# VHH binders against Sulfurtransferase TUM1 (TUM1): the designs that were tried, part 31

Target 1, 304 residues: Sulfurtransferase TUM1 (TUM1), of Saccharomyces cerevisiae (q08686)
Amino acid sequence: MPLFDLISPKAFVKLVASEKVHRIVPVDATWYLPSWKLDNKVDFLTKPRIPNSIFFDIDAISDKKSPYPHMFPTKKVFDDAMSNLGVQKDDILVVYDRVGNFSSPRCAWTLGVMGHPKVYLLNNFNQYREFKYPLDSSKVAAFSPYPKSHYESSESFQDKEIVDYEEMFQLVKSGELAKKFNAFDARSLGRFEGTEPEPRSDIPSGHIPGTQPLPYGSLLDPETKTYPEAGEAIHATLEKALKDFHCTLDPSKPTICSCGTGVSGVIIKTALELAGVPNVRLYDGSWTEWVLKSGPEWIAENRD
Short names: E, the ipSAE of ESMFold2; O, the ipSAE of OpenDDE; V2, 0.75 times the mean of E and O plus 0.25 times the DockQ between their complexes.

## First folded at step 19 (VHH; framework vhh_6fv0_2)

Design o1 (from w1 with Q105R; at its last look DockQ between E and O 0.86; V2 from the best seeds 0.00; counts 0 for: pae E 2.1 > 2)
Fold by ESMFold2, look of step 19:
Structure o1 (fold): chain B 304 residues (1-304), chain A 120 residues (1-120)
Amino acid sequence: as target 1 above (304 residues)
Amino acid sequence: QVQLQESGGGLVQPGGSLRLSCAASGFTFSTYWMYWVRQAPEKGLEWVSTISSSGSETYYKDSVKGRFTVSRDNAKNTLYLQMNSLKPEDAAQYYCAAGFEDYWRFSEYRGQGTQVTVSS
């Protein structure tokens, strides 16, 4: 079974109307780049949301002992967060964000990796609002309308879904990343090439040797930020992006995606999986961890 | 003081061409992604085009693909929009905006606009 499924706003509204057994819980997983000077918590509390939404804080629901942002949460951190939000294992979770398929793929993926049985990714909240589907415009003081539950994750697919730093470094050092993998970087082309700055001033731009640039914007509709849902449309979108960025994808090779801090890499991971690409893993620490642990000798610029 | 000043709008017949410019000052232009957005009378803002800070990535609304070309000259701190094969539906106030990556709604700066009118 896939870790999560895509759901259109129209299909979501139909699901709400037809589902009689399980609670449907929309999940606001909004995360903003620091440079945008926006507050996702304030927005959840004060701006319209899908009725009955909870707020999944990607910054907080992460490995508390890691010095790097957004590292995959421990079981304890995850279970405590889900319990405090009042989530139950039989809830149907429908994940969205206020940017448009930016951080919500990461959240949907996290829920699936931790074994939550039924997860959807809304494609997407911007379209949901455009179509004038129901919103709750009330001001609230809590990040969940539900009482605390007793959530315990029973499965973890981390080994199948995540590449850690040590594995990534050995693949680069041996030359095997370039030779035996499709390795894609979801950051913008300029950040990949080293010609445009990273959003954090203490992080130089460039890329992990052996990766290819596949900017996440190239796999979404540039206006609506939606994934193509028809099989022909997603294949055409992927082929165009590969051509535009001079990338290759060999179906016989496993695939690794990365980005700045492990959030936007899931955007392209999701698109690849929709197109039928098997065995796609995320390098969770991504560019930030790579640069800070490896040093300047292991930074590539321009093309490989 | 940050300023974005659009120019080059005007009246044109269907099928005609216009070239919009956006002069930027007060910030490091070459590090910002730039956008063109437009607004028809009593309508909301509509995204038209995006260009990355180096010009390495460009994106277009479907209805303008093949007809419009976004470009920039970082030495002159100027953003351009070449509009060919203009249609009545393209008539709008056109704004340039500056921000980070392809998220025009989160742009930090926006200009005052220049009017494009298309009539037969």
Scores: ipSAE 0.607, ipTM 0.837, lowest interface PAE 2.1, mean pLDDT 92
Fold by OpenDDE, look of step 19:
Structure o1 (fold): chain B 304 residues (1-304), chain A 120 residues (1-120)
Amino acid sequence: as target 1 above (304 residues)
Amino acid sequence: QVQLQESGGGLVQPGGSLRLSCAASGFTFSTYWMYWVRQAPEKGLEWVSTISSSGSETYYKDSVKGRFTVSRDNAKNTLYLQMNSLKPEDAAQYYCAAGFEDYWRFSEYRGQGTQVTVSS
């Protein structure tokens, strides 16, 4: 089950206008590829943002003790971050990013996994701006306009949402991954096949044995980066992608998504869930952890 | 110095064909995603097509699907756009752009463009 809901820009504006009980807090979860040489913090502070936005740093709000990037945060790290941002448990959080469904799914998912009651994923900020909906163009000095709070997570869905390395490795080693799971990789097809380099020069490309390619770009509108909102539309999109990449999805099997570092894997996880695919989990460490921990003998290339 | 140079534009009749080329230099072409974008008079910049670094992924604007084909030759550092069944609404200045991943809005480099005119 999805831990958050999609919300269109239009519906979001209506929500802001009509909600009388709960505080609506937009969450800027913008993250940029290093190669873009952009600064998400500077952009939040200086560029137009949705009014009353807070900034959720997916790099900072992670397991920093892990040698791998973007690992799921500990309860303490998460609670402290949410408290510093002044978030309340009864807030309606609406997550967006300036790229468009790039890092915002990861943020929304993180919030959901940590049990925040009401989370939306804006679909998406590009469209919101294009439609000329309200923006705050003021420059700010803080990542939140709210006073600090005492945020404490009451539950966690990590067990049902996350596949760790040990589990993944055993599935691969035993051959059960391909037999018992739908396993999809959100990275580019070229990276999956080993024909394109990884963003990190110190790790090879390729894929986890038993996985199938499902590039995240195939599940979003290539121009606007929006999810199809209609159930029939997202299903059709998924079916087309599966066909195009010669993949199979068995609805009777649980599904595991992965990517490079656990960010874009959530993009395809979200699409699968929107399409009605049950029991979708994320291998959080994804390719980076896999390669660094497993060794070259566990790297597949081309297509299995 | 990074350079992207588009060519192949011209005047064609509706239903005609053109093949655009984009010659790249000054950067590692084979590691970049490439994009075609276009701008018609009095209109904003619009995305046309994307091709991944290896060429294994391609994406198209709905209005050009089935008519346009993007390709690349990494050995020649050249991007191509085959445009068939051209329509008046395809008339625009066409630009090639280079970037990372499937996000054309965040392209790092862009050429000077080549003009495509479609008129009877």
Scores: ipSAE 0.879, ipTM 0.938, lowest interface PAE 0.5, mean pLDDT 95
ESMFold2 (binder alone), look of step 19: mean pLDDT 85; pTM 0.863

Design o2 (from w1 with S107A; at its last read DockQ between E and O 0.88; V2 from the best seeds 0.87)
Fold by ESMFold2, fold request of step 21:
Structure o2 (fold): chain B 304 residues (1-304), chain A 120 residues (1-120)
Amino acid sequence: as target 1 above (304 residues)
Amino acid sequence: QVQLQESGGGLVQPGGSLRLSCAASGFTFSTYWMYWVRQAPEKGLEWVSTISSSGSETYYKDSVKGRFTVSRDNAKNTLYLQMNSLKPEDAAQYYCAAGFEDYWQFAEYRGQGTQVTVSS
């Protein structure tokens, strides 16, 4: 059973019109790269949004004791955030972002890992706007229109979904990552190969030994930023990306995805799962944690 | 100051070819992803192509795949668009733009444009 399902803009509008029992809560999970020089909080408050949206702050809803960005939140951080947003366990959550399937997969995944029963990923808000479906253009002063609730997550699937640094390091050191796993890196090919700089000047480019490049842009429609709708279309997209980036995928092996800081890795994790790939986990700390903890001996560059 | 200067537009017959250039200055060209976008009269901007900062990734609008080729020369700070088998629907003002990742709508810089007209 997947942790969340895709929903098209058309299906979402029909769901809103037909659902009379459960509250439907759209979730703006927008996160912008620092280099884009945009403010996601200001945008939520001042720009059109899906009616009745709340704002899920991926930066704030993270492990506060970690020095690394975007690390998976503790139960307390998560429960407090959901309570403050007024979320209830029987709410149907529909996650979107203003970029195009960029940060919203991470949010949908986080909700599912923490056991929220009904989560959708909108595929996507750009298309929702293109189809001219209803928007709330009011300026607001709060990140939720709902009163505070008493949210308590009861189950967590972190053990099945997350690879931590210690596990990742042992897999690399032993040689098992290359031998027994499909390991993919969602960052751009140039960053993977060491030919393009990382966004942070103190982080060298390169990749984790044993990983293969699978840039997240190759698994989305390049114009609409949507996941393919049909299973046959997602298989064709995956096959083309694997060929283009000279990757292999052995369906008998478990899979680990990574990226820069654990956000865009969920883009490819989602695409792989849509294509029927089982046992896909995220290395949450990704390239940033790897480089800062492991040192230069554990950096690979360039492919043949 | 930052400049993006497109050139190479003109009048061409259907089936013809043009090569657009975009000369960049005032920023570190090799660290920016580059885009071609176009605008037909009285229409909005339409994405055409993206190229990563090293040139290792390229992406195209479906309607131009196989006909258009984006490239860059980081030593010359120049972006190119080779347009072959031009169709009337390709007629537009073509702009180059600079930003980060394959999200052209967040581009930091955009040029003045060069006009492409397709007429028999």
Scores: ipSAE 0.829, ipTM 0.920, lowest interface PAE 1.0, mean pLDDT 93
Fold by OpenDDE, look of step 20:
Structure o2 (fold): chain B 304 residues (1-304), chain A 120 residues (1-120)
Amino acid sequence: as target 1 above (304 residues)
Amino acid sequence: QVQLQESGGGLVQPGGSLRLSCAASGFTFSTYWMYWVRQAPEKGLEWVSTISSSGSETYYKDSVKGRFTVSRDNAKNTLYLQMNSLKPEDAAQYYCAAGFEDYWQFAEYRGQGTQVTVSS
């Protein structure tokens, strides 16, 4: 079973109206690129939001002991955060972000990996607003309207969902990555090829040897940033992307997704899974960790 | 001072062609994603096309696919939109915009626009 399910705005509204047993909790997981000079916390507190939303900070809810950003949180950090937000184990969580499907997939995936029983990814908040569905325009002072809870995750699927640096490096070093895996990079093609700069000036662009480019924009509607909802549609989108970027996907091989810091990699991971691709994992540290831990001899450029 | 100046708009008959240009200055053009957006009377702003900083990625609105082509010349700090087989529904004020990453809604800069009219 997938760690979370996609839900359309229409279906979400219907769910809110019809669900009588479980509490429906929208989760604002908005994260902005630093270059946008926006504040996701201020936006949550002051801008229209889905009623009864909580705010899930993917920067704060991470492994802070790691020198790399957006690393998967420890159980303690996650459980404390969920408890502070007043989340219950039997809540139905519906994850969204104000960008579209940018950081919300990462949040939904994190919730799923930590074993939350019912998680939806809203597809997406842009469309939700476009359709004029209910919004709370009040200003709030807290990141949750709920009292604190005692949330304790019971399961972790980290081993099944995450590839760490050591494993990734061994696969690359041995040449096994390209031979035994489909490895995709969600960053822009230019960054992948080394023709566009990274957001961090101290990190060169390029790609992990043995990986293929699969820019996340190629798998979302370029205007609305929605996933194709129909199975045939997402499959067609994936096939077109693979063709356009001259990539291959062997369905008999496991798949590893990566990106800059582990955020947009989940965008393409989600698309692949929606398209029916089995055994998809995320290299969490992604390009940032790879570059900082590996020597220049482990940086490929162009389509090498 | 940041400036985006669109040009090339005008009146054309259905089936005609126009080539829009956007001259950029006051910022590092080659590091920005560029977007074409348009607004018809009594309609909201709508996305038309996106091109990555290096030009290696391009995306189009479904209604313009096969008819419009976005390109850029980073040496000239210029963005282009070749519009062929124009339709009445393409009539709008066209704007170029600049931003980071593949999210046109978060463009940092936008020009004053150029008017495209399609009429027999």
Scores: ipSAE 0.920, ipTM 0.959, lowest interface PAE 0.5, mean pLDDT 96
ESMFold2, look of step 19: ipSAE 0.786; ipTM 0.901
ESMFold2 (binder alone), look of step 19: mean pLDDT 86; pTM 0.871
OpenDDE, look of step 19: ipSAE 0.918; ipTM 0.958
ESMFold2, look of step 20: ipSAE 0.802; ipTM 0.908
ESMFold2 (binder alone), look of step 20: mean pLDDT 86; pTM 0.868
ESMFold2, fold request of step 21: ipSAE 0.826, 0.816; ipTM 0.917, 0.914
ESMFold2 (binder alone), fold request of step 21: mean pLDDT 86, 87, 86; pTM 0.873, 0.876, 0.873
OpenDDE, fold request of step 21: ipSAE 0.920, 0.920, 0.919; ipTM 0.956, 0.956, 0.956
ESMFold2, last read: ipSAE 0.810, 0.814, 0.798; ipTM 0.912, 0.914, 0.909
ESMFold2 (binder alone), last read: mean pLDDT 86, 86, 86; pTM 0.873, 0.873, 0.874
OpenDDE, last read: ipSAE 0.920, 0.917, 0.920; ipTM 0.957, 0.955, 0.957

Design o3 (from w1 with S107M; at its last look DockQ between E and O 0.95; V2 from the best seeds 0.85)
Fold by OpenDDE, look of step 19:
Structure o3 (fold): chain B 304 residues (1-304), chain A 120 residues (1-120)
Amino acid sequence: as target 1 above (304 residues)
Amino acid sequence: QVQLQESGGGLVQPGGSLRLSCAASGFTFSTYWMYWVRQAPEKGLEWVSTISSSGSETYYKDSVKGRFTVSRDNAKNTLYLQMNSLKPEDAAQYYCAAGFEDYWQFMEYRGQGTQVTVSS
């Protein structure tokens, strides 16, 4: 089940106007590809933002002891970060990013996995700006306007949401991945097939044996980068994508999503869940961890 | 020096066809996603189409789906846009752009453009 809900810009504005009990806290979870040469922290501090926003750094709020990027944070790292940002357990968190459903799904998912009660994913900030909804154009010096809090996670859904390397490897090694799971890779088709390079020059492209390509761009509106909000629409989008990429989805099987480093995998995970696909998990380490830990003998190319 | 040079624009009647080309130089063309964007008079820049580095993925603005086809030849460092069934609303300055991933808003390079006019 989804750990967060989508909210349109229009609905978000209404929520802000009507909510009387809970504090609504917008969460800027902007992350940029290194190749873009942009600074998400500077942008938060200096560019127009949703009023009362906090900044959630997916690089900083991760397992820093892991050699792999964007690994799911420890409870301590997460709780400390949330406390420093002044987040309360009863806050309604509305997550967005300046790219458009790029890193914000990962953030929303992280919040959900860590048991935050009410999380929304704004669909999306680009549309919010286009509709001329309220923005704070002031420059700020802090990543939160709120005083520090004492945030403590009460539960975690890591077991049901995350597939670790050991589990993934055993599934692949035994041949059970393709037999018993729907396994989708959110990376570009070219990267999946081994015809495009990885963003990291030190790792090859290709794919995990038994996985299927489901590029995340195929599940978002190509212009607005929004999720289809209607159930029928997202289902149609998914069906089209599956057809276009010659993939199959067995609804009786659990599903595992992956990508390069665990970010865009959540994009397709979210789309699948919105389309009604049950039991969707994320291989968090994704391709980067797989390649670095498994070796070249476990890299597939082209199409299986 | 990075260069993107568009060509192939011109005047056509409604229902006509044009094929735009974009010659790239000064960067590793085959590692970039490529975009077509356009700007009509008194309008903002709008996205038209995207093609992945290898060409295995293509995306289109809804209004051009079924009419426009993006392609690329990495050996020739050239991007193409086949435009069929042109409409007056397609008239614009067309630009080719280069960037990473399917996010034209973060394009790194953009050409000078080629003019497309559609008039009866």
Scores: ipSAE 0.898, ipTM 0.946, lowest interface PAE 0.5, mean pLDDT 95
Fold by ESMFold2, look of step 19:
Structure o3 (fold): chain B 304 residues (1-304), chain A 120 residues (1-120)
Amino acid sequence: as target 1 above (304 residues)
Amino acid sequence: QVQLQESGGGLVQPGGSLRLSCAASGFTFSTYWMYWVRQAPEKGLEWVSTISSSGSETYYKDSVKGRFTVSRDNAKNTLYLQMNSLKPEDAAQYYCAAGFEDYWQFMEYRGQGTQVTVSS
C-alpha cells in the first residue's frame, strides 16, 4: 500500500469538485536551493497559491537536535507543526511545490511515513498553472487559513522507510551495499563523480562507495518536471535512465536511495516505487551526513 | 560585470544548420548549469536545452531532440548549440542562460540573444 498517490492537475480539480465528505487541503512544500536566492515563505504569502493551501516548511519541520539539515522530524516536532497548521487526520492532503516535483515528494513521503491516511502528490504545480486552473492571488499574513487543531500521529513507518548512518556505514564497510543492494544517488552525475562542486563549499563532492548514479532529473520529463502517468511510460523512463547512467537494478534486492540532504532522494524513490520496485528506503542523512561523519577515506570518485 | 554574449545566429533555409556560441565572463562558468531558451515574436520564453556544470548531463525539448546538440568548453567559458535540420518553427531569438540544476526558470543570468531566422 503506497504512502501517497500521484494525482494529475485535471484529476485534482475533479476531486475538489466532487469530494463532499472530507476537507481537501493543498500543501505548499516549496523548498529552494540557497543558490537560487528565493524566499519560500515570502512566496507563499505573496504569490498565487492553490486555494486553501497551507505551507509546510521542510526546513522547520525537521529534527532540531541534529546538526544535519532536513533530518526526519521527531513525532513532537511533526505533531506540533500539523496542529499549528490546523490539519486534521481525515483531511485529504495534496502536496505541491513551486519548483515542480522537487521538494514536494519529500513532504508527501514525510506525511505518509507519519501515518497520515490520505496523501496525494500533485503532478505538478507548474502544469496546474499552465492549464490555468484556479489560484488564490491574495496576499496573506499566515501560513494556514485553518484554526489550530490537535494533531496526533498514530504510527510511524520510519523503521521501514529510513536507513540511518550506522546501518549505511556498516553496509559500505562490509562491502554488502555493493553486493546485496540496489543503491542509488539522486545527485547530479558531476557531483557523484567528484567533478562538480556541492552547493555547500565546505562539503566535497564524490559519492558513497557502492552507490550508482541515478540523477533525479532523468526520471522526470525534462520540460514539465512531471512523473510519467502510465505504468508502461514510467518503466520506459526508468529503463532509459538506468541505461544512460550504466546502472543495474536487480528486482530481488532491496533498494536504498540517497542524495545531498534527503530531499531529492525522494524524487527517485517515488519513481522507483511507481515502477513497482519493492523495498525502497531512503538514507536520510545522505551525502552531507556521510562526508561529515565518515571523512575522506570513505569518499569514492568517478565510477568506482 | 556578468556578461553572456550570444553569437552565430543568422538566416538559413529549412533543413540548414547553425552553430550558436555564448561567451561568458564575470562569474565562475564551470560551476553553473547552462540553458538555451528561445522566444518567437509575441510568445513567451521557451526552454530548448540544459547542460550540467561539467557537461555530464544534457536535456532537450522533445521538438529539438536529435537535431540540436548542446555542449560547453569550460576552459574557454563558452556554451554552444549545434542546430541541424532547422525548421520554420525554430525561428526565434535564442538566449543563453545560467543557473543551478535543471530548472531554467530560476536562471540567475541571461544574455541579450541572437536571432535565428528560417526562411525559404
Scores: ipSAE 0.740, ipTM 0.888, lowest interface PAE 1.5, mean pLDDT 93
ESMFold2 (binder alone), look of step 19: mean pLDDT 87; pTM 0.881

Design o4 (from w1 with Y32F; at its last look DockQ between E and O 0.84; V2 from the best seeds 0.83)
Fold by OpenDDE, look of step 19:
Structure o4 (fold): chain B 304 residues (1-304), chain A 120 residues (1-120)
Amino acid sequence: as target 1 above (304 residues)
Amino acid sequence: QVQLQESGGGLVQPGGSLRLSCAASGFTFSTFWMYWVRQAPEKGLEWVSTISSSGSETYYKDSVKGRFTVSRDNAKNTLYLQMNSLKPEDAAQYYCAAGFEDYWQFSEYRGQGTQVTVSS
C-alpha cells in the first residue's frame, strides 16, 4: 500500500473542481541546492504558487538533534509544524516543488510515513505551469493562509520505511547487503564512483560497499522531470536505467535506497514503487551519515 | 570572468553532420554539469542534452537520441556536441550552459550561441 499517490496536473485541476467534502491543500515543499543560491522561503512568499498553498520546509521539519541534515522529524516537530500550518487530518494534501520532483517526493513520503491519510505527489509543478493552470501571483507574508490547527499524527510507519545506520552497517559488515538486498544509490554516477566531489568538501565521494548506482535523473524525464505515469512506461524507464548502469534488480529481494542526505533517495524509491517493486525502504542518513560514522575503510570506489 | 563560447555551427544539408564546441573559462569547468540548449525562430528555449561533471552520465531529448552525442574534455575545458543525421527541425541557435546537478533550468552560465542551419 503506497503512502501517497501520483497525480497529474490535469487530474489535480479536476480534483479541485469536483471535491466537495475534503479541503484540498497544496503543499510547496521546494528545497534548493545550496550551490544554486536560491531562497525557497522567499520564492514561496513572492513568486506564483498554487492557490491556497502552504510551505513545508524539509530543513526545518527534521530531527534537529541529529548532526546530519534532513533526518526524519520527531513526532513533536512534525505535529507542531503541521499545526502551525493549519493542516487538518482530513485534508487532501497535494505536494509539489518548484524544481520538479526534487524535494516534493521526500515531503510526500514524510507525510505518508507519519500517517496522513490522503497525500498526492503532483507530477509536477513544471507541467502545471506549462499548462497554464491557476496560480496565485500575490505576495504573502505567511507560510500558510489557514488558521493554526491541532494536528496529531496517530500512526507511524518509520520501522517499515526507514533503515537506520546500525542496520545498514551490520548488513554491509556481514556482506548481507549485496546478497540479500537490492541497494541503490540515487547520487550521480560520478559521486558514486568517486570521480566527482561531494557538495560537502569535508567528506569524500564513493559509495557504500554492496550498493549499486541508480542516479535519480535516469528515472525522471530529463526535460520536464516528471515520472512516467503509466506502469508500463515507468517499468521501461527503470529497465533501461538498470541496463545503462549495469545494475541488477531482484524482485524477490527487499530494496534499500540511499543518496547524499536522504532527499533524492526518495525520488528513486518512488520510481521503483511506481514500477511495482515491493518492499522499498530508505536509508535516511545516507552517504553523509555513512562516511562520517563508518570511516575510510568502509568507502568503496569505482564499481564493486 | 566566466565565459562560454560556442563554435562549429554552420549550414548543412539534411542528413549532414556538425560538431559543436563550447570553450569554457573563468570557472572550474570539471565541477559543473553542462547542457546544450537551442532556440529556433519563433520558438522558446528548449533542452537538447545534459552531461555530468565527469561525463559519466548523459541525457538527450527524445528527438535527438541516436543522432546527437554529447561529450566533454575537462583537461581542455571544452564541451562538445556531435550532431549527425541533421534534420530541418534541428535548425536553431545552439547554446552551451553550465550548472549544478541534473537540472538544466537552473543553469548558472550560458554562452552566446552558435547558429545551426539545415537546408530544406
Scores: ipSAE 0.903, ipTM 0.950, lowest interface PAE 0.5, mean pLDDT 95
Fold by ESMFold2, look of step 19:
Structure o4 (fold): chain B 304 residues (1-304), chain A 120 residues (1-120)
Amino acid sequence: as target 1 above (304 residues)
Amino acid sequence: QVQLQESGGGLVQPGGSLRLSCAASGFTFSTFWMYWVRQAPEKGLEWVSTISSSGSETYYKDSVKGRFTVSRDNAKNTLYLQMNSLKPEDAAQYYCAAGFEDYWQFSEYRGQGTQVTVSS
C-alpha cells in the first residue's frame, strides 16, 4: 500500500547483491535551487553516480500545459519519459538526489502515484558516498544506459494524493482549511512569516491562510539530511518539530502539505507518513501558484 | 567585492570558551543563510552550524549541540559562533560561509578561516 519505502545505503547494497529476479534501477532525481547555480544534467553526465543510474528530470517531467514549475505530469508525459529512460514495470526503482532527500522524495512519490509497483527512496546518496559504496565515475552522453521501453503507467492515485488550486482556494475561502485540516508549509520559517524573501524576486513571502510552518529541515538530520528510520526516532523528531514551530497535529483530521513549488512539500509529507500520519496530500502548485493566482489579499503573515 | 573575514580564534584549554566573529561585506548579508564549517588536520571540511537569513532557524552538528551557539546581527553584517566547553576534537580551522537554505555544501562564499586550538 505505501507508494514507496525508505531504504538505507547498507540495505540498498545488500539488495543489489541478493536480488536475482528484478532489475534494480537507481534513479538520479537531482534538482537544484536556481540560487545554488548548479547544473543537475551536467552533474549526472560528468560526476560519480550509482552504477546503472537513469536521470529523472523533474523540470522536464511535468505538466506541459501549466505555467507553474514542477506541476504533476500528465500520463502521456510520464509514460513517454519512462519509456525514453527504458524503465520497465517490474524494475525496482531506487530514487536518490545529490542534495540529500531534497527532490528525490518528489520523484519517488511521483513514481508511486503513477502506480509503479516497487519504489524505494534512498536514505540517502550523501551517506552512500560517505560509506564508500560503489560509484560509476565514467562520463556519459545519455540520461539512461537502457534501450527505450514501452512503459504504460497503471491507474493514477492523483485524486488521493493531490490537492489542486481550486480545492485549496475553496478550503481557505470557506475557513475549512484551518478548521478541518492539518495544513503544513515546508518552506523556511522566515519565508512563511514574511520576514525573509522568496527565491524568486517577483514572489512575495508569507503563507497560505490556515497553514502552519513545518520547515523541511526540522524533519531531517541537519548534518546528513536523512530521515529517522527507527519508530521512536521518527515520532520524537516530529514531536520536537511541532513543539519548536508551535504547530498542532490532530490525528483525526486529514493533512495537506505545501511548499514553494511542490518539491520540498513531499519531504515533510514523507516524514509525516513515516510517523504514521494518515491521509496526507500535497498541494501541488504550492506557494508560487497560490500567490500568482490568488493575489495579495490572500497572503497571510506571521501565524495567520 | 564579496568578503568574509573570520576572527576570534586562538588557544584555549579544554573546557574553555571562544567567540568567533565573521564580518561580511560586498553582498546583501540579510538574504543569505550562513554556516560555520571547520577543518581539522588531515580531515575534510565538516559542517558545524547553520543559521537562516533572519536568524529564525538554527541547526547544529550533534557533537556541538548545547555547547555552541550560532547567531547573527544583520544590522552589523556579522555572524557569530559562541563556543563553550571546548574539547580537543573541536580544534580546527573555522570558516564562515554564505549560501541558501540548510545546505552548506552549496555555499557561494567562504572566508579564509580562523584557527581554534584546544590543548593543555
Scores: ipSAE 0.764, ipTM 0.895, lowest interface PAE 1.3, mean pLDDT 93
ESMFold2 (binder alone), look of step 19: mean pLDDT 84; pTM 0.850

